VHH binders against q9y6x5. Designs and how they scored, part 2

Target 1, 379 residues: q9y6x5
Amino acid sequence: LPPKLLLVSFDGFRADYLKNYEFPHLQNFIKEGVLVEHVKNVFITKTFPNHYSIVTGLYEESHGIVANSMYDAVTKKHFSDSNDKDPFWWNEAVPIWVTNQLQENRSSAAAMWPGTDVPIHDTISSYFMNYNSSVSFEERLNNITMWLNNSNPPVTFATLYWEEPDASGHKYGPEDKENMSRVLKKIDDLIGDLVQRLKMLGLWENLNVIITSDHGMTQCSQDRLINLDSCIDHSYYTLIDLSPVAAILPKINRTEVYNKLKNCSPHMNVYLKEDIPNRFYYQHNDRIQPIILVADEGWTIVLNESSQKLGDHGYDNSLPSMHPFLAAHGPAFHKGYKHSTINIVDIYPMMCHILGLKPHPNNGTFGHTKCLLVDQWCI

## First folded at step 1 (VHH)

Design f5
Fold by OpenDDE, look of step 5:
Structure f5 (fold): chain B 379 residues (1-379), chain A 125 residues (1-125)
Amino acid sequence: as target 1 above (379 residues)
Amino acid sequence: EVQLVESGGGVVQPGRSLRLSCAASGFTFDDYAMHWVRQAPGKGLEWIGNIYHSGSTFYNPSLKSLVTISRDDSTNTLYLQMNSLRAEDTAIYYCARHKTYYFRGSWETKYFDLWGKGTLVTVSS
């Protein structure tokens, strides 16, 4: 049978939720498949960048989606959640659904995965849904499974995106056991619905399914705030992105702005663009602003008019609280195998392998996922 | 000739058990997921469950506690064991096969590619 792959993302599903909460449906899924306990995502640990890294295998500096809010100084364009439809922002890379879509006798499908409702390199998924947060999981699932089952050319790659538990994590904070238990139970039930739907349609044994996430969530507090207005006048800079990684565009001399910010808080690192640590792979892109501020875990950068969330993400990608998980099931995967960790960019070459696609140059390492695959040698 | 033939239906009293059989001819189960589906009077089709060539079984959650699907590869026969039958279980029971395959750039649009003629089960006191 031709290989087929469904990639599912539950936004903001922190890896250690699997250890701290019960997931009967997901555990059954894992039992019959594989689990990667921790996935090291890319810096910054935000939704758009990490979702694009999953499907491109690239660090953010390479694929060009460097934040949920971006500014390009040359074109004077802005990118945000409400303004993400311009191919300009996405065309610095080729996502896997485009690669797949361009193959003969193949098509791609997408249910609200970031970037899937935008023509990238003049190609858009044959089947897709415009992003609308009000659309139920059920409707998304119904469309995806219908496309997977009945499309011509056949859908061989599909994506499914869901906003939880990220939205609730922001609202309640990840340490709210009562509310997060409820939220995570609903997620598990949705996974149950997914599996049941596939079984009913007779797709279960032939479809490869990856369930993953883009980032985790850390607890924030009103006691852990960094107020930039206390350190620098807002007239001296333009704020492109705020917390926990602030992107600063100076309106005055960059050095002066830097000097005003460098000692603003002991819980925030201030970097000139050229001094950003190499381990972040977050330097070589014009969309990265001249100065970035990185708050410590659990600290929130605020302005006087800013609202605070109880949970947030975007911090150092080495922090366990920022890490998602990956589970997978299907003909390509072993059964009952658990792996400790991979990098999020490793998912792309793995998916390409499963689908028989030639990968574009990427930062992933196929070797890191060999133990997950039945057709590979695992040492 | 490729066909499925259901048998074992009839009139049973509530609380009783019944085992239905589905005899396959012209093909083997190895390449197919085999399903049981039923249709009650005046209602649509209801999926009961299936068994894959791997032996894995999956059931409608609403019926899981009441049904067991099995197969005998030596006789190429599919079975549906039903326990604690109720009046609401009155229906025509069908076996069907499902195969997903790639055909020159297209997928089959049919939910099932082969059906039996069905066997009637009537649960009445």
Scores: ipSAE 0.011, ipTM 0.227, lowest interface PAE 9.6, mean pLDDT 92

## First folded at step 3 (VHH)

Design g10
Fold by OpenDDE, second read of step 4:
Structure g10 (fold): chain B 379 residues (1-379), chain A 125 residues (1-125)
Amino acid sequence: as target 1 above (379 residues)
Amino acid sequence: EVQLVESGGGLVQPGGSLRLSCAASGFTFSDYAMSWVRQAPGKGLEWVATIKQSGSETDYVDSVKGRFTISRDNAKKSLYLQMNSLRAEDTAVYYCAAKYYRDTGFYEPTSFDYRGQGTLVTVSS
């Protein structure tokens, strides 16, 4: 039988939650598998870009999903979480579920992973759920496991997405021990449900499972706000994305807009597109706007309205607070092995290897994950 | 054209009750989480309450918990806010807002996809 892989994402699960909270089910999962303690994600550290990096192995400038909100000046199209169904936005890369179907004539399944309900390169996942935040984890899990068990051609790659603890992190802030402990306990219980379901169906021993996340969460405060309206009038620019990385489309001379913003706050870096630091790999795409603003960790960019958000993400991808974790279990993985760090783009070539797929050109390094795999030499 | 039209605002004494309504049109109402936000005189917009698409899950700002109830009727494309035990500090323009969200799950006044023109609620003796 061909290898099978289930990729699970709990949105906004900061890596150090594992150290600061109790996860009996997840720890048991890790004990019988592997753990990467920190995953360096891609800039910007937002949901759509990082989820697409996981499944393509590409930096954001390369796969073209450069933010949760985007604008293309040529076509005048907009992208957002409520408007993500146009293949135009996704077709600059080939995600692994498409590769899986086209290279091996296998099936892929998806429960609300970003991009999975859109035909990419004229190919859509054989089985998928349209995104609906009201659908329970249980229902998503039931569909995924049903497809893994009963499909022809067999489903060999599946994705499962869940919105927590991100939503709660935004609401309570990651430093709220009382509320976040409650939220994270629920997440651990869901992991328990996942494992139990797989065991009940006889999938546990043969299915490779990766549990990961796209980004972390940093604490925000009403005392750390950057008000753009204090620096520049709305008539001079179009706001494509706001915080903590603002994307600015000037309506007047770019230099003039830049000059009005460059000294707006000591807690915000202002970049012309060509001056964006190379380490971000966030320059070579037309969808990146002419000016970007990057707030320091824990600072929030606002307009003349206050923000009630107590946690946020999207900041510099070198910050530990932005990093997720990766845990895995299955025949492809060692048992009881812990690794310090990998890059999020390294996950793609690893998954391709597990599935026996030829990877598309990508920015990942397969060597970084060799120690996780039983069939590889760990150097 | 997308429209959100609020109604039900008015003058009420402290301790009184009001019921706000919002009529939605021009979009798939049942696909959106709906919220009420408010703006008091001299203050910024404040999130008040949210109800998810199915109507089974609700959330409130702490100051209104136990006093306000958000509800929706997807068939009628309507959103409601029952406000009981009103206080002077509840005086504000109340707005109906819609959001289709995936990432944050947290509702901020500036992050909504659609927002109405508002209805004024004045709590005064």
Scores: ipSAE 0.040, ipTM 0.567, lowest interface PAE 2.6, mean pLDDT 94

Design g20
Fold by OpenDDE, second read of step 4:
Structure g20 (fold): chain B 379 residues (1-379), chain A 125 residues (1-125)
Amino acid sequence: as target 1 above (379 residues)
Amino acid sequence: EVQLVESGGGLVQPGGSLRLSCAASGFTFSDYAMSWVRQAPGKGLEWVATIKQSGSETDYVDSVKGRFTISRDNAKKSLYLQMNSLRAEDTAVYYCAAKYYRDTGWYEPTAFDYRGQGTLVTVSS
């Protein structure tokens, strides 16, 4: 039988939650598998970009999903979480579920992973659910496991997405011990449900499962706001994305807009597109706007009105608060092994290896994950 | 064209009740989480309540818990806010707002996809 892989994402699960909260189900999962304690994600540290990096192995500038909100000046198209169905945005890369179907004539399945309900390169996942936040985890899990068990050609790659603890992180802030404990307990219970379901169906021993996340969460405050309206008039620019990385499309001379913004706050870096630091790998794409504003950790860019968010993400990807974790279990993985760190783009070549797929050109390094795999030498 | 039209606002005494309505058009109403936000005089926008697409899940700002109830009718493309035990501090313009939630949630009152013109609620003796 061909190897099978289920990729699960809990949105906004900060890596250090594992140290600060109790996860009996997840810890049991880890005990029987592997853990990467910190995953360095890609800049910007947002949901759509990082989820697409996981499944393509590419930096955002390369796969073309550079934010949750995007604008293309040539076509005048807009991208957002409510408007993500145009293949135009996704076709700059080939995600692994497409590769899986095209290289091996296998089936892929998806429960609301970003991009899975869109035909990419004229290929859509054989089985998928349209995104609907009201659909329970249980229903998503039931569909995924049904497809893994009963499909022909067999489903060999599946994705499962869940919106927590991100939503709660935004509401309560990651430092709210009382509320986040409750939220994270629910997440652990869902992991318990996942494992139980797989065991019940006889999938547990043969299915490779990766549990990961796209980004962390940092604490925000009403005392740490950057008001753009105090620096520049709305008539001078179009706002494509706001916080903590603002994408600015000037309506007047770019230099003039830049000069109005460059000293707006000591807690915000202002970059012309060509001056964006190389370490971000966030420059070589037309969808990146002429000017970007990057707030310091915990600072929120706002317009004239205040924000009620107590947590946010999207900041510098070198910040530990932005980093998720990765845990895995299955025949491809060791048992009881912990690893300190990998890059999020390293997940793609690893998944390709597990599935026996030839990876497309990517930014990941397979060598970084060798110690997780039973068939590899750990150097 | 997307439209959100609020109604039901007015003058009410403390302890009184009002029911706000919002009529939506121009978008797939059932695909969006719906919210009420409000702006009191001299204050910024404040999130009040959200109801998810199916109507089975709701959330409220703490100050209105137990007093306000958000509900929706997807067939009628309508959103409602039952406001009981009204207080002076509830005085505000109330806006209907729509969010296709995935990442940012609904706790940023300025980050909704769509928002109505608002209806004024005045609580005064």
Scores: ipSAE 0.231, ipTM 0.686, lowest interface PAE 2.5, mean pLDDT 94

Design g22
Fold by OpenDDE, second read of step 4:
Structure g22 (fold): chain B 379 residues (1-379), chain A 125 residues (1-125)
Amino acid sequence: as target 1 above (379 residues)
Amino acid sequence: EVQLVESGGGLVQPGGSLRLSCAASGFTFSDYAMSWVRQAPGKGLEWVATIKQSGSETDYVDSVKGRFTISRDNAKKSLYLQMNSLRAEDTAVYYCAARYYRDTGWYEPTSFDYRGQGTLVTVSS
């Protein structure tokens, strides 16, 4: 039988939550599997870009999902959470569920993972749920496990997405121990439900399961605001994305716009596109706007308005507060092994290896995950 | 064309009640989480309440908990806000707003996909 892999994402699960809160179900999952304590994600540290990096092994500039909100100046198209169904945005890369179906006579399944309800390269997941935030975890899990268990051709790759603890992180901030404890307990209970269901269906021993996240969460405050209106008139530019990385499309001379913004705040770096630091791998794509603003950790960019968010993400991907974790269990993985750090793009070649797929060109390094795998030598 | 049209605002005494309505058109109403936001005189926009697509889950700003109730009717493409025990500090223009949430949450009042023109609520003796 071909290997099977379930990839699960809990949005906005900061890595250090594992150290600061109790997760009896997740810890048991880890005890019988592997843990990567920190995953360095891609810049910008937002949901759509990082989820697509996980399944493509590419930096954002390469796979073309460079933000949750995008604008293409040539086609005049817009991308957002509510407008993500145009294959135009996704076709600059090949996600693993497409590879899985095209390289082998296999099926893929998806429960609301970004991009899975869109035909990419004229291929859509054999089984998928349209995104709906009102659909319970249980229903998503039931569909995924049903497809894993009863499909022909067999589902060998599946994705499962859940919106917490991100939503709550935005509301309460990651430093609210009382509220976040409650939220994270619910997440752990969901993990318990997942494991229990897999065991009940007889999938647990043969299914490889990865539990990870796309980014962390940093604490925000009303005292840490950057008001762009104090620096530049709104008539001089179009805002494509706002905080903590603003994407600016000038309506006047770019240099003039830049000069108005460059000294707007000591807590914000302003880059012309060609001057974006190389370490971000966030330059070589037409969807990146001519000017980007990057707020310091915990600072919020606003337009003459207050923000009620107490947590946010999207900041520098070198910040520990932006990093998620990765845990895994199954026949491909060791038991009781912990690893310090990998890059988020390293997950793709690992998944390809597990599934016996030939990976597309990617930015990941398979060597970084060898110690997690039973069939590999640990360097 | 997307439209959100608020109604039901007016003058009310402290302790009184009002029910706001929002009529939506031009988009798939049932696919969006709906919210009320408000702007008091001299203040910025403030998130008040959100109800998810199915109507089974709601959230409120702390200052209105126990007093306000958000509800929706997907068949009628309508959003409601029952406001009880109104206070002077509730005086504001109230806006109906829609979001297709995945990453940003409900709590940024300027980041909704759609927002109406608002209805004025004045609480005064």
Scores: ipSAE 0.181, ipTM 0.658, lowest interface PAE 2.3, mean pLDDT 94

Design g3
Fold by OpenDDE, look of step 5:
Structure g3 (fold): chain B 379 residues (1-379), chain A 125 residues (1-125)
Amino acid sequence: as target 1 above (379 residues)
Amino acid sequence: EVQLVESGGGLVQPGGSLRLSCAASGFTFSDYAMSWVRQAPGKGLEWVATIKQSGSETDYVDSVKGRFTISRDNAKKSLYLQMNSLRAEDTAVYYCAAKYFRDTGWYEPTSFDYRGQGTLVTVSS
């Protein structure tokens, strides 16, 4: 039988939650599989960009999803979570479900993973759910497992997305032990439901399952705000994205805008596009605006309005608070193995290997994940 | 001339045991991590086990854990694989392989520097 892979994302699951909270179901999953304790994600550390990096193996500048909110100056198009259906935004890369879908006697399935309800390169997953946050995890899980079990051609790759603990992290802040304990317990219970469902259907032993996330969450405060209106008049620029990485489109001379912002706050770095640090791999795309502002960890960029968020993400991808984890189980993976760190782009070549797919050119390194795999040599 | 010569293969019944040996020559054996890999009929090459230079650290593919033991004798320039509780699925040509790398830092386990001609292990009733 061809290998099968289920990729699951719990949005905003910070890596160190595993150390600070209890996850009996997830720990059992890990015990019988593998754990990567920290996954270095891509800059900016936001939902759409990082989820697309997982399934393409590319940095954001390469796959073209450079933020949750984007603007293309040539076409005058806008991208946002409420306007993400235009293939224009996604076609700069080929996600793994498309690659898989185009193979003979294979099909892909998706439950609300970013980009899966859009035809990319004129190909859409054979099975998918339109994004709807009101749909329960149970319903998503039921559809995915039904497709994995009964489809012809068989579903060999499937994705499952869930919005927690991100939403709650924003609301409560990651350091709220009382509320986050409740939220994370629910997530662990969902993992339990997932495992149980797979066992009941006879999929558990033969299905490879990856549980991961796109980013972490840092604690924010009303005492750590950067007000742009104190530095520059709103009429001088268009705001494409706000916090913690602001994308600035000048309406006047770029240099003038830059000069007004460069010393706005000691807790914010201001970059012209060409001066963005190389380590971010965030320069070579037209969708990146002429000026970006990067707030320090825990600081929030605001206009003349207050933020209600107690947690946020999108910061420097070297910050541990921004890092998710990866756990995996199945015939392709070792049992009881823990790994310290990988890059999020490394997941793509690994998944391609598991599925027997030829990977598109990508920024991942297959060697970083070899120790997780039973068919690979690891020293 | 570098040589890795495997021996000890043969026909064995399920549940039986077999010990493979590999004699190395032509290179500094103690500087290399040594591995066993296998290729079953109609399948690709599969990693089985690795032992580091000092012999104190070993790793195994999950399917053989608890059944197979890799060991080495640097003085004799020899690698061994004790295979117990053999199964039909263990049927394969087994190869001895060598890889050189430093004892520091991360190194990608890519292709082996040297590999033998293999010895056939057949597990059948």
Scores: ipSAE 0.000, ipTM 0.267, lowest interface PAE 15.5, mean pLDDT 93

Design g38
Fold by OpenDDE, look of step 5:
Structure g38 (fold): chain B 379 residues (1-379), chain A 125 residues (1-125)
Amino acid sequence: as target 1 above (379 residues)
Amino acid sequence: EVQLVESGGGLVQPGGSLRLSCAASGFTFSDYAMSWVRQAPGKGLEWVATIYQSGSETDYVDSVKGRFTISRDNAKKSLYLQMNSLRAEDTAVYYCAAKYYRDTGWYEPTSFDYRGQGTLVTVSS
């Protein structure tokens, strides 16, 4: 039988939640599989960019999804979570479901993973759900498992996306033990439901399953705000993205805008596009605006408005609070193995290997995941 | 000008040993992951081994594990491949290759920023 892989994302699942909260179902999953404790994600540490990095193996500057909100100055197009259906934004890379879909006797399925309801390179997965946050996890899971079990040609790659604990992390902050305990328990229960469903359908032993996330969450506060209006008149620029990495499109001379912002706050770094640190791999794309502002961890960039968020993400990808985890189970993976860290782009070549796909050029390193796989020698 | 110059290739008997060297110039050597790749007659390019910037992290293709050792000297801007227990199937032109990354991943061995002209290794009785 051809290998099968299910990729599951729980949005905003910070890696150290595993240390600070209880996950009996997830721990059981890990016990019978593998765990990567920390995954270094890509800058900026936002939902759309990182989910696309997982399935392409590329830095954001390379796959072209550089933020949740984007603007292209040439076409005058806008991208946002409410306007993400234009293939223009996605076509700078080839995600793994497209690669898989184009193989003979294979098909792909998706339950609301970013980009999966858009034809990319004129290809869309054989099975997918249009994004709708109101659809239950159960319904998503039922569709995915039905497709995995009954499709012809067979579904060999599937994605499943869920919005928690991100939404709750924003609302409560990651340090709210009472509320986050409740939220994370629900997540663990969903993992339990997933495992049970797979077992009931006879998929558990033969299906490779990866459970991961796109980013973590840091604690924010109303007393850690950076107000741009105190530094520059709003008429002098267009805000493409706000916090914690602001994308600035000047309406006047770029240098003047930069000079007004460069000393706006000691808790914010201001970069001209050409001066963005190389370590971010966030420079070589036209969709990156002329000036970016990067707030320090836990600081929020605001206009003359108050933020209600007690948690946020998007910060420097070297921060542990921004890092998700990866767990996996199935015939391709060892049992009871724990790994310290990988890069999020490393997931792509690993998945390609599992599925027997030739990977597109990517920034991942297959060697970083070899110890997770039973058919590889671990050095 | 970027240069990667391989040396140390030659004829060796099965079971023998050979040490390849690569001298790098024209770029910041310590910022690059370095690799050996090889091309056997009538076959495509095959990745052999990679050593990352720190010099402590290495990766090998399965067929050479336990036999080949990749190493580097950043001060000398040199890359090495110690090949032991050589086999006929190891016969190939061996290339030194470089890929840049600072603190995160790099492109898979199918894509390099720089590659040398190669040195021929022939394993034959």
Scores: ipSAE 0.000, ipTM 0.263, lowest interface PAE 13.9, mean pLDDT 93

Design g49
Fold by OpenDDE, look of step 5:
Structure g49 (fold): chain B 379 residues (1-379), chain A 125 residues (1-125)
Amino acid sequence: as target 1 above (379 residues)
Amino acid sequence: EVQLVESGGGLVQPGGSLRLSCAASGFTFSDYAMSWVRQAPGKGLEWVATIKQSGSETDYVDSVKGRFTISRDNAKKSLYLQMNSLRAEDTAVYYCAAKYRYDTGWYEPTSFDYRGQGTLVTVSS
């Protein structure tokens, strides 16, 4: 039987939650599998970009999902979380479910993973759920496991997405121990449900399962606001994305806009597109706007000096608070092995290897994950 | 054309009750989480309550917990806010707002996909 892989994402699960909270079900999952303690994600550290990086192995500038909100100046199209179904935005890369879907005697399934309800390169997953935040984890899990178990051609790759603890992280802030404890407990229970369901269906021993996340969460405060209105008039620019990385489309001379913003706050770096640091791999795409503003960790860029967020993400991808984790279990993985760190783009070549797929050109390094895999040498 | 039309606002004494309604049109109402936000005089927008698409899950700002109840009728494309035990500090323009995806983060009151013109609630003795 062809190898099967289920990729699960809990949005906004900061890596150090594992150290600061109790996860009996996840720890049991890890005990029987592998753990990567820290995953360095891609800049910007937002949901759509990083989820697409996981499944493409590409930096944001390469796969073209460069933010949750985008603008293309040529076509005048807009991308947002409520307008994400145009293949135009996704077609700059080939995600793994498409690669898998195009193989003989294979199909893909998806439960609300970003991009999975869009025909990419004229291919859509054989099984998928349209995004609906009201659909329970249980229902998503039931559909995924049904497809994994009963589909023809067989589902060999599946994705499962869940919105927590991200939403709660935004609301409460990651430092709210009382509320986040409750939220993370629920997440652990969901992991328990996942494992139990797989066992009940006889899938546990043969299914490779990756549990990961796209980004972490940092604490924000009303005392750490950057008000753009104090630096520049709204008439001088169009805001494509706001915080913590603002994408600025000048309506006047770019240099003038830049000069008005460059000293706006000591807690914000202002970059012309050509001056964006190379380490971000966030320059070589037309969808990146002429000016970007990057707030320091925990600072929020605001308009009209208002914000209710107590937590946020999207910051420098070198910050530990932005890093998720990766855990995995199944025939392809060792048992009881822990690894310190990988890059989020490294997940793609690993998944391709597990599934026996030829990877598209990508930025991942297969060597970084060899120690996780039973069929590889660990150096 | 997307429309959110609020109604039910008015003058009420402290301790009184009001029920706000929002009529939605021009979009698939059942696909959106719905929220109430408010703006008090001289203050910024504040999130008040959210109800998910199915109506089974609700959330509230702490100051209104136990007093306000958000509900929806997807068949009627309507959103409601039952406000009990009203206080002077509840005085504000109340807006109906819609969000398709909130899994990408907790969005500011200004970041909703759609928002109505608002209805004024005044709590005064």
Scores: ipSAE 0.383, ipTM 0.740, lowest interface PAE 1.6, mean pLDDT 94

